# Designs tried in a protein design chat: VH-VL binders against o66814. Part 24

Target 1, 203 residues: o66814
Amino acid sequence: SDYLLRAESLFSQLKDANAKEETPYLYGKVKGYYEAIKLYAVEYKEDRIKTLFTLMSKNTKKAVRGAYTEREPLTELITFEPRVYFEEYCDGIMDECFYEKHYEKEKFIELVDYFSLKRRVEFLRNHEGKYCAPFDFGMAEALFNAVSLELMQEKPDEKVLIALREKLEPILVMAEEKLRYAMKKELPCYRNRLSEHIGYWKP
Key: E = the ipSAE of ESMFold2; O = the ipSAE of ESMFold2 at other seeds; V2 = 0.75 times the mean of E and O plus 0.25 times the DockQ between their complexes.

## First folded at step 8 (VH-VL; framework fv_patecibart)

Design y4 (at its last look DockQ between E and O 0.42; V2 from the best seeds 0.00; counts 0 for: pae O 9.5 > 2)
Fold by ESMFold2 at other seeds, look of step 8:
Structure y4 (fold): chain C 203 residues (1-203), chain A 123 residues (1-123), chain B 107 residues (1-107)
Amino acid sequence: as target 1 above (203 residues)
Amino acid sequence: QVTLKESGPTLVKPTQTLTLTCTFSGFSLSTFGMGVAWIRQPPGKALEWLAHIYWDDEKDYYPALKNRLTITKDTSKNQVVLTMTNMDPVDTATYYCARFEGYYDSSGPFDYWGQGTLVTVSS
Amino acid sequence: EIVLTQSPDFQSVTPKEKVTITCRASQSIGTYIHWYQQKPDQYPKLLIKYASESISGVPSRFSGSGSGTDFTLTINSLEAEDAATYYCQQSYSWPYTFGQGTKVEIK
């Protein structure tokens, strides 16, 4: 509960800097981490809250600085890279042996459809999601990072993973819809960034 | 066991550049959430935070000294280096490095400190 | 910049008596205040973190309280070894600052 009080003080800094308007991607990311912290607080998972609060704090600092310097960088994308292993399986009836490919934590990966989430977030990140759907993309990225961090735990919590996925999905859909619309209508956020160099503008 | 130790010259002439190295063990700056700060204390005076560096290479400096300070790290050597230019007698102080966890845009609490090194800027 | 003002600057206290040191922040900082003890020629030692959280290896006679702008470090029964200078420190916002210190001596 102490981290929730600390998180509220971060929003005061964001308000003072007008970060919601000036750095909407980073503001969305801070808010996404806050939503994840609230989920963990309901489940009394203090250790996970500490990690998420660190990320929230760092993104708050960047949002405040960015609001004053007119710069808004992309920040961390945390991906869980499951180890792949092969297990020998022998069919006792035929006395034949095979190797089956398995992922570590495969049950949890399937529970949240992790590889699909990863592809969708990476697509937004690589295709102007920061510019065409900054708030929703930022929130989705933070919630995705929370999913990745939970999957990295020795014993992932299924209840938390489900809750994170349920919060993430509608936000991710909204970001995707905004990007799709911007692409179809050739909005400035998309058309002005047709160059392959990020951060490069042409009118 | 977490330890930190400061090393560098103890006597510096005015206008020279001071380079201090913090060598630590028992933790790594590759570990998520870890940070190291430099803090100084002039003889008989209060503690003064100078700079810090996080595991992700983010860094901050005390504003009045920003143009004189540079902090860097070498994670593979477990070292953090502070460089301070244009030393003046007023900069005579004991310089400490200290560990902290880096959340809530913070520097502190500092749970482990080095022994400190007195740097004297002569006449 | 957040200014931390400690009170008193100095106190001389009879052994076994209660010591109270206050730290006032120039703006609200939640509970992002930490207390250190520094004996002569020694590095500072963390006593209390986040206003009231205890530190392993620190005697239970040390306690902290407060939130917002007003914080207190309490030594319930002063021991001879507690003669030192005490500092508060905020980790709420850059630039991070320390109080000016409170020197405690045995009467």
Scores: ipSAE 0.007, ipTM 0.576, lowest interface PAE 9.5, mean pLDDT 87
Fold by ESMFold2, look of step 8:
Structure y4 (fold): chain C 203 residues (1-203), chain A 123 residues (1-123), chain B 107 residues (1-107)
Amino acid sequence: as target 1 above (203 residues)
Amino acid sequence: QVTLKESGPTLVKPTQTLTLTCTFSGFSLSTFGMGVAWIRQPPGKALEWLAHIYWDDEKDYYPALKNRLTITKDTSKNQVVLTMTNMDPVDTATYYCARFEGYYDSSGPFDYWGQGTLVTVSS
Amino acid sequence: EIVLTQSPDFQSVTPKEKVTITCRASQSIGTYIHWYQQKPDQYPKLLIKYASESISGVPSRFSGSGSGTDFTLTINSLEAEDAATYYCQQSYSWPYTFGQGTKVEIK
């Protein structure tokens, strides 16, 4: 598609800035959005591609700028917040009512195990995933954002959700393993951040 | 029909702050992908891009002028405002606002322009 | 920043003749180049976008070509109303820049 050609231009800018080495989290995030765009291009879903391309472009700009200024902020995390409904069921004999909790789009939430994905991404985000597994975490975060955005659609596409999850899972696992290793070995990426908020209270 | 028009002072003294307003109609900066840029042209010289603002309030500035420029928008009034501090005689130029479509990857092509306003910086 | 160098700076051309204006970018910019016409005391008018894409309402005598670093605007048969200054503009990378301009006038 036309957006895929425009995306190649963004990667040229990333290469010129050495963003893979200088801003690996943002580089990974750009790569993750690119992989999501490719999935949508197969299905000719231009409206969804425009949103993802905007996010890709925004993160490319931050990666290039960050590579020259040696600054790499965390960027957007997009979460789908489903509405909760309670469905009432009454026993006609005892005149007693029971309530069952339901989520909007529950079948799609279950299809990708969304709440588990959300907790895993949030764990990486809150525990130095940016420093200990920057590329994998950035890529996972972008693919997770794509899942969230698809769930926000009035009619989510099951084939796209499955494809996104299949791409996301191995990247998430790699990021999690790198973080666990860093925690276990007390590598500087984790240890330095941990020490920043400890020390006033003796254990 | 799409139109843009620049307004503001035409004479400014050195060191003063210039504030220019671009008022437009026929489109909205609420529209996904829309952007407005400010471009100037000193008399007899080339066009110079200054700044732009996107529909979602993201903005960029010409690097050498970034400390002197501020671009803002008011979507409900269909206005984009450029403020440029510490004006100098070399800033004498015709100032244009122009529309473009982009998704953080572009400023341009500019398909609609205002007529421009000449700002003279003189003591 | 990306410098766009136009050639020639000035061109005096007989009506109905072909006009060729070149724009050279200081680095590769794909096809992210756009051409504008500016008549005296007027705002610029978009002629060609993305190196070669036509603009509705622009006469077919205007065409563009090129990719990478070398781009060309062609007027295949110059009309009297085409006397103007022509600018190329890149939208590839911030900061966005214009060429210095090429003035075309009628002999």
Scores: ipSAE 0.059, ipTM 0.648, lowest interface PAE 6.9, mean pLDDT 88
ESMFold2 (binder alone), look of step 8: mean pLDDT 93; pTM 0.948

Design y5 (at its last look DockQ between E and O 0.66; V2 from the best seeds 0.00; counts 0 for: pae E 12.1 > 2)
Fold by ESMFold2 at other seeds, look of step 8:
Structure y5 (fold): chain C 203 residues (1-203), chain A 123 residues (1-123), chain B 107 residues (1-107)
Amino acid sequence: as target 1 above (203 residues)
Amino acid sequence: QVTLKESGPTLVKPTQTLTLTCTFSGFSLSTFGMGVAWIRQPPGKALEWLAHIYWDDEKDYYPALKNRLTITKDTSKNQVVLTMTNMDPVDTATYYCARIEDYYDSSGPFDYWGQGTLVTVSS
Amino acid sequence: EIVLTQSPDFQSVTPKEKVTITCRASQSIGTYIHWYQQKPDQYPKLLIKYASESISGVPSRFSGSGSGTDFTLTINSLEAEDAATYYCQQSYSWPYTFGQGTKVEIK
């Protein structure tokens, strides 16, 4: 598995740039992709590993650049948008028909509670999760992206989906708890993003 | 099969803006991990990377030229456009577009190249 | 910015003999080095990626090695069509940079 060797090289770059301290959101995101790659490596899922490594590599580049420039942008959020279709069911006794709304891959969507995960990640993303829980949010976002990508497969792997969900949930809970605490206590990470700035500049 | 082709003016006057279009086939920038780069080569000199753009619209530019370069894409037309402002005779070079070979590693090599277009800056 | 220095700048080599071209990086770049061949009046062609990985359609006489800061491209039996300029290129960090080139001629 050449990808695991390449992944270790990416962590060397992150270390050299002090990215864990300078760009903790992106560092967490890289770590989340790495954890997903390790799950896939157990089962020799080469195609899935290629995609995740690409995301890991791009986020590493942004983390290294961001550490140098003191900038840390939000990066990709990958969402699975299932096709909706309707199934007709007719009652021959009453001569009337019903339309049942279905999602493609509905079984897999329910297996991981996907729409709930999506709303929770989007909440963190829209409400200062990057500042109040950067590492946990970044890692959760990457693992969520891995779930989305698996759902996009022609035949999603149920074992992988369960494993990703199990790793994602505690990290997502931690990010949510940190954010809610910051909001309740009006910590600087949250308060400063509401335009109340306490920094100063010296000439 | 993968092909790329550069098009645009071959003669540009000093201070004018150069606009080059890369039209490609055999791959798409809607494909995860894909990118296109611009590289130039002044006559008799080494290759110089200028800019690249990825499937997700992320861009990077050679820092010394960043203020003069703009790269954009039109995924539906399989095109990437490079604009370079304030041209000078020193910018005379053959300009290439190239595919980033390793789409799952966005830092991959340039595996397919266009034939190049010589842009001369004079008069 | 990572500087790549190639050696030699120029070689004139007897056919069928071994050609060795080196590329030295100004800092460690792992194996993120790639080699290109550019024949006169042609566009560059990728020969070797990631220091030593082969490319489909490239003759097996071309090989690469190295890691860290020191990299080598080897042509184990020079053919007439191998007369060209060879470039190394790093993709460890942007800006991406090329070596200054090594011109190989047939003696």
Scores: ipSAE 0.006, ipTM 0.566, lowest interface PAE 10.7, mean pLDDT 86
Fold by ESMFold2, look of step 8:
Structure y5 (fold): chain C 203 residues (1-203), chain A 123 residues (1-123), chain B 107 residues (1-107)
Amino acid sequence: as target 1 above (203 residues)
Amino acid sequence: QVTLKESGPTLVKPTQTLTLTCTFSGFSLSTFGMGVAWIRQPPGKALEWLAHIYWDDEKDYYPALKNRLTITKDTSKNQVVLTMTNMDPVDTATYYCARIEDYYDSSGPFDYWGQGTLVTVSS
Amino acid sequence: EIVLTQSPDFQSVTPKEKVTITCRASQSIGTYIHWYQQKPDQYPKLLIKYASESISGVPSRFSGSGSGTDFTLTINSLEAEDAATYYCQQSYSWPYTFGQGTKVEIK
């Protein structure tokens, strides 16, 4: 696809800036968007590809700048917030009515276990995942954003959702394992952040 | 349909702070991928990009001017504000705001421009 | 920072003749180049995006070509209303930069 060829320009910029080493979270995020684009290219979903390429390009710019300025910010987290509604059902035999709570797109939410994915990504984001598992966390975050964007479609594509979930799960597990290890061992990526916030060695 | 319009003072004194407002219609910064940029042009000279802001509040500034520039947005009012501190006579220019569409590509061109406002810096 | 160098700085051209303006980037920028026309006392107008993509409402006599470091804007048959200054602008990497401009006048 034309977007895959354009990605070479973005990866060239990342390589010139040594972004893999200098801004590994953002580098991972760019890689994650690239993987999502490849899935959509097989399905010829141009509108999704353009959206994901925009995010990929934006994160590339931030990675390049971050490598030169020694700054690596957290970037976008895209979450799907489904509407809740109630559906009343009446038993014609008993002439009795009751209701059930439903989410919009409930079938697709359950297909990928969306709320679990959201909680796991948010946990990494809030607990030093950027520092303790930067590449895997960045990549997982981008793939999660792709899941959210697909769920936001009027009619989500089940095949794409399954493929995204299958790519996301092993990367998310790796990020979680790296963070868990860092927390258990109090590695510098976790310990230094905690000490800096408390002022442990300054007073 | 899409329109942008710059407003603010046309004369400032050296060392003062310039505040320019871009008011636009026909699009919104609540829309994924939308952005607004500020570009200036000194009299008889080339165009110079200054800063931009996107729908998600991400911002970038021309590096040499970064410590003098602040860009903010008010999505509900369809406004983007540029503040430039410590104005100097060399900052005399026509200041434009323009739309960036990065919905499909964050490296997009400036497709719609305001009419521009001349700002003169003189004592 | 990517420097864009336009050539020539100035052209005086006989009506109906072909005009060629070049833009050279200090490094490869793929096709991330855009062309603008600025008539006297007016705001810039986008003519060509991504090196060669046409813009709705722009006359077909305007075309662009090139990739990498060397780009060309062509006006196939110059009209009187085409007297203007033309700028190239790269969006390959931050900061975004413009060429110094090429002024085209009617001879």
Scores: ipSAE 0.005, ipTM 0.531, lowest interface PAE 12.1, mean pLDDT 86
ESMFold2 (binder alone), look of step 8: mean pLDDT 93; pTM 0.943

Design y6 (at its last look DockQ between E and O 0.82; V2 from the best seeds 0.00; counts 0 for: pae O 5.3 > 2)
Fold by ESMFold2, look of step 9:
Structure y6 (fold): chain C 203 residues (1-203), chain A 123 residues (1-123), chain B 107 residues (1-107)
Amino acid sequence: as target 1 above (203 residues)
Amino acid sequence: QVTLKESGPTLVKPTQTLTLTCTFSGFSLSTFGMGVAWIRQPPGKALEWLAHIYWDDEEDYYPALKNRLTITKDTSKNQVVLTMTNMDPVDTATYYCARIEGYYDSSGPFDYWGQGTLVTVSS
Amino acid sequence: EIVLTQSPDFQSVTPKEKVTITCRASQSIGTYIHWYQQKPDQYPKLLIKYASESISGVPSRFSGSGSGTDFTLTINSLEAEDAATYYCQQSYSWPYTFGQGTKVEIK
């Protein structure tokens, strides 16, 4: 497909700027979007490929600019905010009523354990994941954004959601392990929230 | 139909600040992928990109002019504003605003242009 | 900054003949090149995007080709209304830059 040629151009830009070394969080995010795009290409979901490619392209430009300006900003976090509803049911024997909490698209939320993923990604984002595990955190964030975008679809694709979750989980675990290690050892990336020198995590 | 129109002063004295407004219709900067750019063309010379701003608030500037340029948007008014400080006679040019078609690839072309406004910088 | 060099600067061409304009980039830019037409006292109009992709409403006599550093805009059979200046523009990296232009007139 046409996206392969365009992706080669984006990766050439990243290589020219040494983005893997200079902006590892954004490099990881670009890589994560590319992995999600490849999943959608198997299913021929052109609209979703284009949306994800726009995000990939924007993060590539941020990575290149960041490498030249020595700045690496946090970029988009996309969250699905399902509406909450309460339904009552009544026990005919005891004549007692209970209220049960329900979510919009509850089946799909449960399929990927969405609220757990959201909390884990937000924890990394708010607690120095960018500095202590930049590549893994960036990649996890992009894959999480792809999950959110799929959940926002009128009819989410269960096979894609499962595939995205399967790619996301090991990356998220690695980022969490790196952060836990940094916390336990009091590494500069964690101990100093203004840490401009994340040398331990750079090759 | 997509239209863009530049407005602002046509005569500016050296050292003054230029403020140009791009008012557009037929699209919104709240739409995923959309962007607006400012491009100028000195009389008889080539086009020069100055700055752009996207639906997600990303903004970029021509590096040599970055300290003189500010681009902002007001999505509710369908407006994008360019401010350029410390104007000099060399800045005399026709200033255009243009839409960036950023869906699929944010590095897209300038697909719709305004008619442009000539800004002359002289005493 | 990526420099785009167009050739030739000027062409005078008889109607119905083929026009070829080249654009050379100072580094590889993949297919991130776009072509514009600017008639006298008018704003530029997009002709070709991403080196070779057609634009709705643009006559089929306009075509583009190339990848990497060398790009070509072709007008297969020149019409009177095609007298204009043509610009290439790269969107590979900031700053976005334009070629110096190629003026085409009817002989």
Scores: ipSAE 0.264, ipTM 0.717, lowest interface PAE 5.1, mean pLDDT 88
Fold by ESMFold2 at other seeds, look of step 8:
Structure y6 (fold): chain C 203 residues (1-203), chain A 123 residues (1-123), chain B 107 residues (1-107)
Amino acid sequence: as target 1 above (203 residues)
Amino acid sequence: QVTLKESGPTLVKPTQTLTLTCTFSGFSLSTFGMGVAWIRQPPGKALEWLAHIYWDDEEDYYPALKNRLTITKDTSKNQVVLTMTNMDPVDTATYYCARIEGYYDSSGPFDYWGQGTLVTVSS
Amino acid sequence: EIVLTQSPDFQSVTPKEKVTITCRASQSIGTYIHWYQQKPDQYPKLLIKYASESISGVPSRFSGSGSGTDFTLTINSLEAEDAATYYCQQSYSWPYTFGQGTKVEIK
C-alpha cells in the first residue's frame, strides 16, 4: 500500500535523527498514529488514513527538529466535545416537568468510556507523563486523538472504536504504571519537576 | 481555481524592513493540511525557501535567516505576511508565495505559486 | 542542510528526443523529492511530486524516478514548449532546499 512506503520514509527520518532516544515522546506519538493508521487500513478508510498521516508526518518533523535542537514540546491533544441536550419528561400525576441530560453520540461515548480516557490522558499530560513515560504517553495520546477524531465523524464506526480502545488501554496502563512508580520512588523525571515547584513556592 | 498574489514595496533601502503580503483564493488556511510558504529567487539564481506557516499555526524559518524573518497569517482575509528585517543588497530577489499541499503528508510540495514580486534593495 | 546537485547545468536538445535530468542528494532522502518547471519570466510549476507521482494537468511525457540519493526527471519526447529551467526540491528534512537548476533549450 501507498501509506506503507510513505511511513518507511518517515521512520528513516526518525532513525537518522536518533529520535527514539532524543525525542521519545514525539517518537511514541508518531508510532501511535501509525498504529491507528494500520487499524483503519484493515477497514480501508482512505480519508481517515490520510488525516492521521498528516498528523504523523507533522509530529515526525517536530521530532527531527527537536532532536537537533534538544527541545521536545507537547503537541496536539484532540478532544471531542459532545453537544449536550435535555429531554423533558413530565409527571402526569403531579403535573411537574423534569429534564434529563443527554450527549450527542452517547452510545459511542459509552462504548469507549470516552470521558474516562480523556481524564486519564489529561492526567498524564499534566503530571510529568512526558518525562516519566514519554514513549507510552506519546503513543497513548496519538491513539486517544484517533478516538476523538472518530467520535467527531458524522457516523462513528463501532468496530474501529473498539479496536482503537483495545490498542490504547494496555499502552495507557503502562504509562500510568510508570508514572505512579516514578512518583512513589521520586525518580529524577518526577523529583526534578517537584524540586522546580518547591523552589518556585519557597517563602 | 487556486491563485496566490504577492504585494508590497518593490524598492527598499539597506537596513529597512520589508513587509510582503500574500493574498490567495480558492483555498483556506482553515482547511486541514494547508500551508503557505515564502520562497525567493535572486536574479538568475536558484530558489531559496524562507519560511512557511500551516493551518494549525505551526511556522518554520530558514535557519540562517530566522532572526530576520517573521511569518503571520490572517485566515479570515486569506492572507499571509512575511516581514524581513535589516535588508541588504544581497536580498534583492523575486519573492514568491506558494501553497503547501500537506493534507496527506505535511512535507508536501509547493503545488501553486504566485506570480512573484521583484524586490530591489538599493539606496 | 541537504544539498541537491543537478546535472547537467544546461542541455540543448533536438525536438522529439528524450531528455534526462539528474538530481543527487547529499544524503538519503527516501522519495521526498519534487520537480518544478520554470519558463522564462514565469513562476515555477510543479511537475512531479514524491520522486515519481504524477500531477494532474502535466503532460504524460514527464516522468520521475529514483529513491535514496539519485533521482531522475525524464521528458520522453521533448516539445517546443518544454524549453525551461527545471529544479528539484527536497522536503525530507528542514530546511527545505532546491537544486541549482537545469536549463533545457530546443536545438
Scores: ipSAE 0.252, ipTM 0.713, lowest interface PAE 5.1, mean pLDDT 88
ESMFold2, look of step 8: ipSAE 0.253; ipTM 0.716
ESMFold2 (binder alone), look of step 8: mean pLDDT 92; pTM 0.941
ESMFold2 (binder alone), look of step 9: mean pLDDT 92; pTM 0.941
ESMFold2 at other seeds, look of step 9: ipSAE 0.223; ipTM 0.694

## First folded at step 9 (VH-VL; framework fv_patecibart)

Design z1 (at its last look DockQ between E and O 0.75; V2 from the best seeds 0.00; counts 0 for: pae E 8.1 > 2)
Fold by ESMFold2, look of step 9:
Structure z1 (fold): chain C 203 residues (1-203), chain A 123 residues (1-123), chain B 107 residues (1-107)
Amino acid sequence: as target 1 above (203 residues)
Amino acid sequence: QVTLKESGPTLVKPTQTLTLTCTFSGFSLSTFGMGVAWIRQPPGKALEWLAHIYWDDEEDYYPALENRLTITKDTSKNQVVLTMTNMDPVDTATYYCARIEGYYDSSGPFDYWGQGTLVTVSS
Amino acid sequence: EIVLTQSPDFQSVTPKEKVTITCRASQSIGTYIHWYQQKPDQYPKLLIKYASESISGVPSRFSGSGSGTDFTLTINSLEAEDAATYYCQQSYSWPYTFGQGTKVEIK
């Protein structure tokens, strides 16, 4: 309940700055962090709520400043980089030895299909998702960051990971559909930004 | 115990560049949510926020002064440096560094302050 | 830029009386107001955060209230050691700003 009062203040700041229209990517990211916080609040995980709220408030500040200065930067992408190790196993019949690849927290990575989520978010981030699907991409990026942060915990919570994944998937699909449509129809968000971004693109 | 201490010149001539160092202990700028700010106070006048820098390298400046200010950090040395160019007698003030406790809400208050250093700008 | 206007600029108060200092913001700032005490020739010290949240080590006679545009710092029984200048500060939006200060003296 404490986070609700604080969130109302942040959303008031966003409304005063017209951030939904002026900085839709950052607005979506703030909303995504808020959705993640609400999932954690079901279990009353105070420290995880506070960590996500720090990111929420930080992105709110950037959205407000961006709305007034006409600047909307990409903000944090938090990726979990699991340690990789190899176990040796040998075929005793032929005395042949091979190495089996393993990831730290492998079952949690598989539970949310983490590497697929990572590639999909990175694709949007690198291919004008901010301009062609700003709200959905921002929201998906924040929920993905919440997944990464949970995987970084000493003991990830499976129920929270499932809930985050279930919230993230439809939003990520929507962002991907909007980007795909923009690419196919060569909408200004994709066509104009690609040319400007490349710099030496030939007409 | 959290402490901050400002160091640098106490007398600067007009047009010169001021460089101030904040050295702190009891916390680190590698800690999620932490920030350090510079605030000044002209003699007998109110406090003025100048700049801040956070653990994630985000930095902000008072708009009217942003062309004159640079804030940097060295996390390994627990130091934050403020550089202010083209000093003028109106910039005579006590300069403070302070911690921003930004965990939970990055817009947190200045919860610990240094003792301050008086910088006089005079010909 | 959000302007914070404190009232009064100066108070001379007899010990054990109640002191009230107001801070008015030029726009709504929720509860993103913080109060500081600065004794003569000293650095500022945080008294109250987020309008009304207490700070460890600050005497309970200090309290804060308000939301939106109007905020109050109250000292419910003034002690001699409370002679100081008091500042409000907003962290609602960039740039962050301070009030002009309220000086409290012992009469």
Scores: ipSAE 0.300, ipTM 0.725, lowest interface PAE 4.6, mean pLDDT 88
Fold by ESMFold2 at other seeds, look of step 9:
Structure z1 (fold): chain C 203 residues (1-203), chain A 123 residues (1-123), chain B 107 residues (1-107)
Amino acid sequence: as target 1 above (203 residues)
Amino acid sequence: QVTLKESGPTLVKPTQTLTLTCTFSGFSLSTFGMGVAWIRQPPGKALEWLAHIYWDDEEDYYPALENRLTITKDTSKNQVVLTMTNMDPVDTATYYCARIEGYYDSSGPFDYWGQGTLVTVSS
Amino acid sequence: EIVLTQSPDFQSVTPKEKVTITCRASQSIGTYIHWYQQKPDQYPKLLIKYASESISGVPSRFSGSGSGTDFTLTINSLEAEDAATYYCQQSYSWPYTFGQGTKVEIK
């Protein structure tokens, strides 16, 4: 409940700066973190709420500054890098050995299809997603960061992971469809912009 | 036990570049949410925030001074460095470094301060 | 830039009496106000965060209140050691700013 009062202040700052129009990627990212926070609030995970709120408040400050300076940088992408283990399986009867690749937290990685999510977010990030689908891409990136942060926990919460995935998937699909359409139609957001520039083309 | 201490020259000439070092202990800038800020206070006047840097390398500057200020960190040495170019007598002040407790909300207060160092800008 | 105006600039108060210091913001800042005490020739010390949240090691006679544009720091029963200059500071929006200060003396 305390996060609600603090979030109201952040959204007031975003409104004052017209961030939805001026910095839509960062605005989407703030909204994505807020959606993740609300999912954690259902489970009363206060420390995880606070961690995500730190990122939310940081991206809010970037959005406000970006709106005034006409710059909109890409911000954090948080990826979980699981350690890889190789396990030897030997057929004791046939004296034949095989090696199998395993990941730490393998069941949680599979639960959310993490490597697919990572690949999809990275594709958007590397191919003008910020310019062609800024709001949806920003929101998806924040929700993906929340998935990564949960997987980094000593014991990931399966209910939260499922809820995050369910929230993330339709947003990711929308961002991907917008980018695919822009690529096919060679819209200005795709053909004319570099990922290193702050800002996006506006109608 | 959180402590911060400012070090650097106490007298600079106009147009010179000031370099101040904040050395701290009892916390690390590798800790999520942590930040360090520089604040100055001209003699007999109010406090003025100058710049800050966070655990994730995010840095911000007071807009009117951003072309003169650079803040950097060395996490392994627990140090934050402020560089201010083109010093002028109006920049005479006590310079403080302070910790930002930014866990939960990165706009947190300055919860621990150094003792400050007076920098005088005079010919 | 958000301007913080403190009132009064100066206050001379008899020991054991209540001290009230006001900070007014030029726009609504929610509860993003923090209070500091600076004794002569010393560094500032955080007293109250987020308008009313207490700080470990700060005497209970110090309290804060307010939201929006009007904030108050209260010292319930002034002690001799409380003679200092008090500053409010906002962290609501960029750039972060301080009030001009309120000097409190023992009468």
Scores: ipSAE 0.375, ipTM 0.748, lowest interface PAE 4.0, mean pLDDT 89
ESMFold2 (binder alone), look of step 9: mean pLDDT 92; pTM 0.938
ESMFold2, look of step 10: ipSAE 0.018; ipTM 0.607
ESMFold2 (binder alone), look of step 10: mean pLDDT 92; pTM 0.940
ESMFold2 at other seeds, look of step 10: ipSAE 0.063; ipTM 0.641

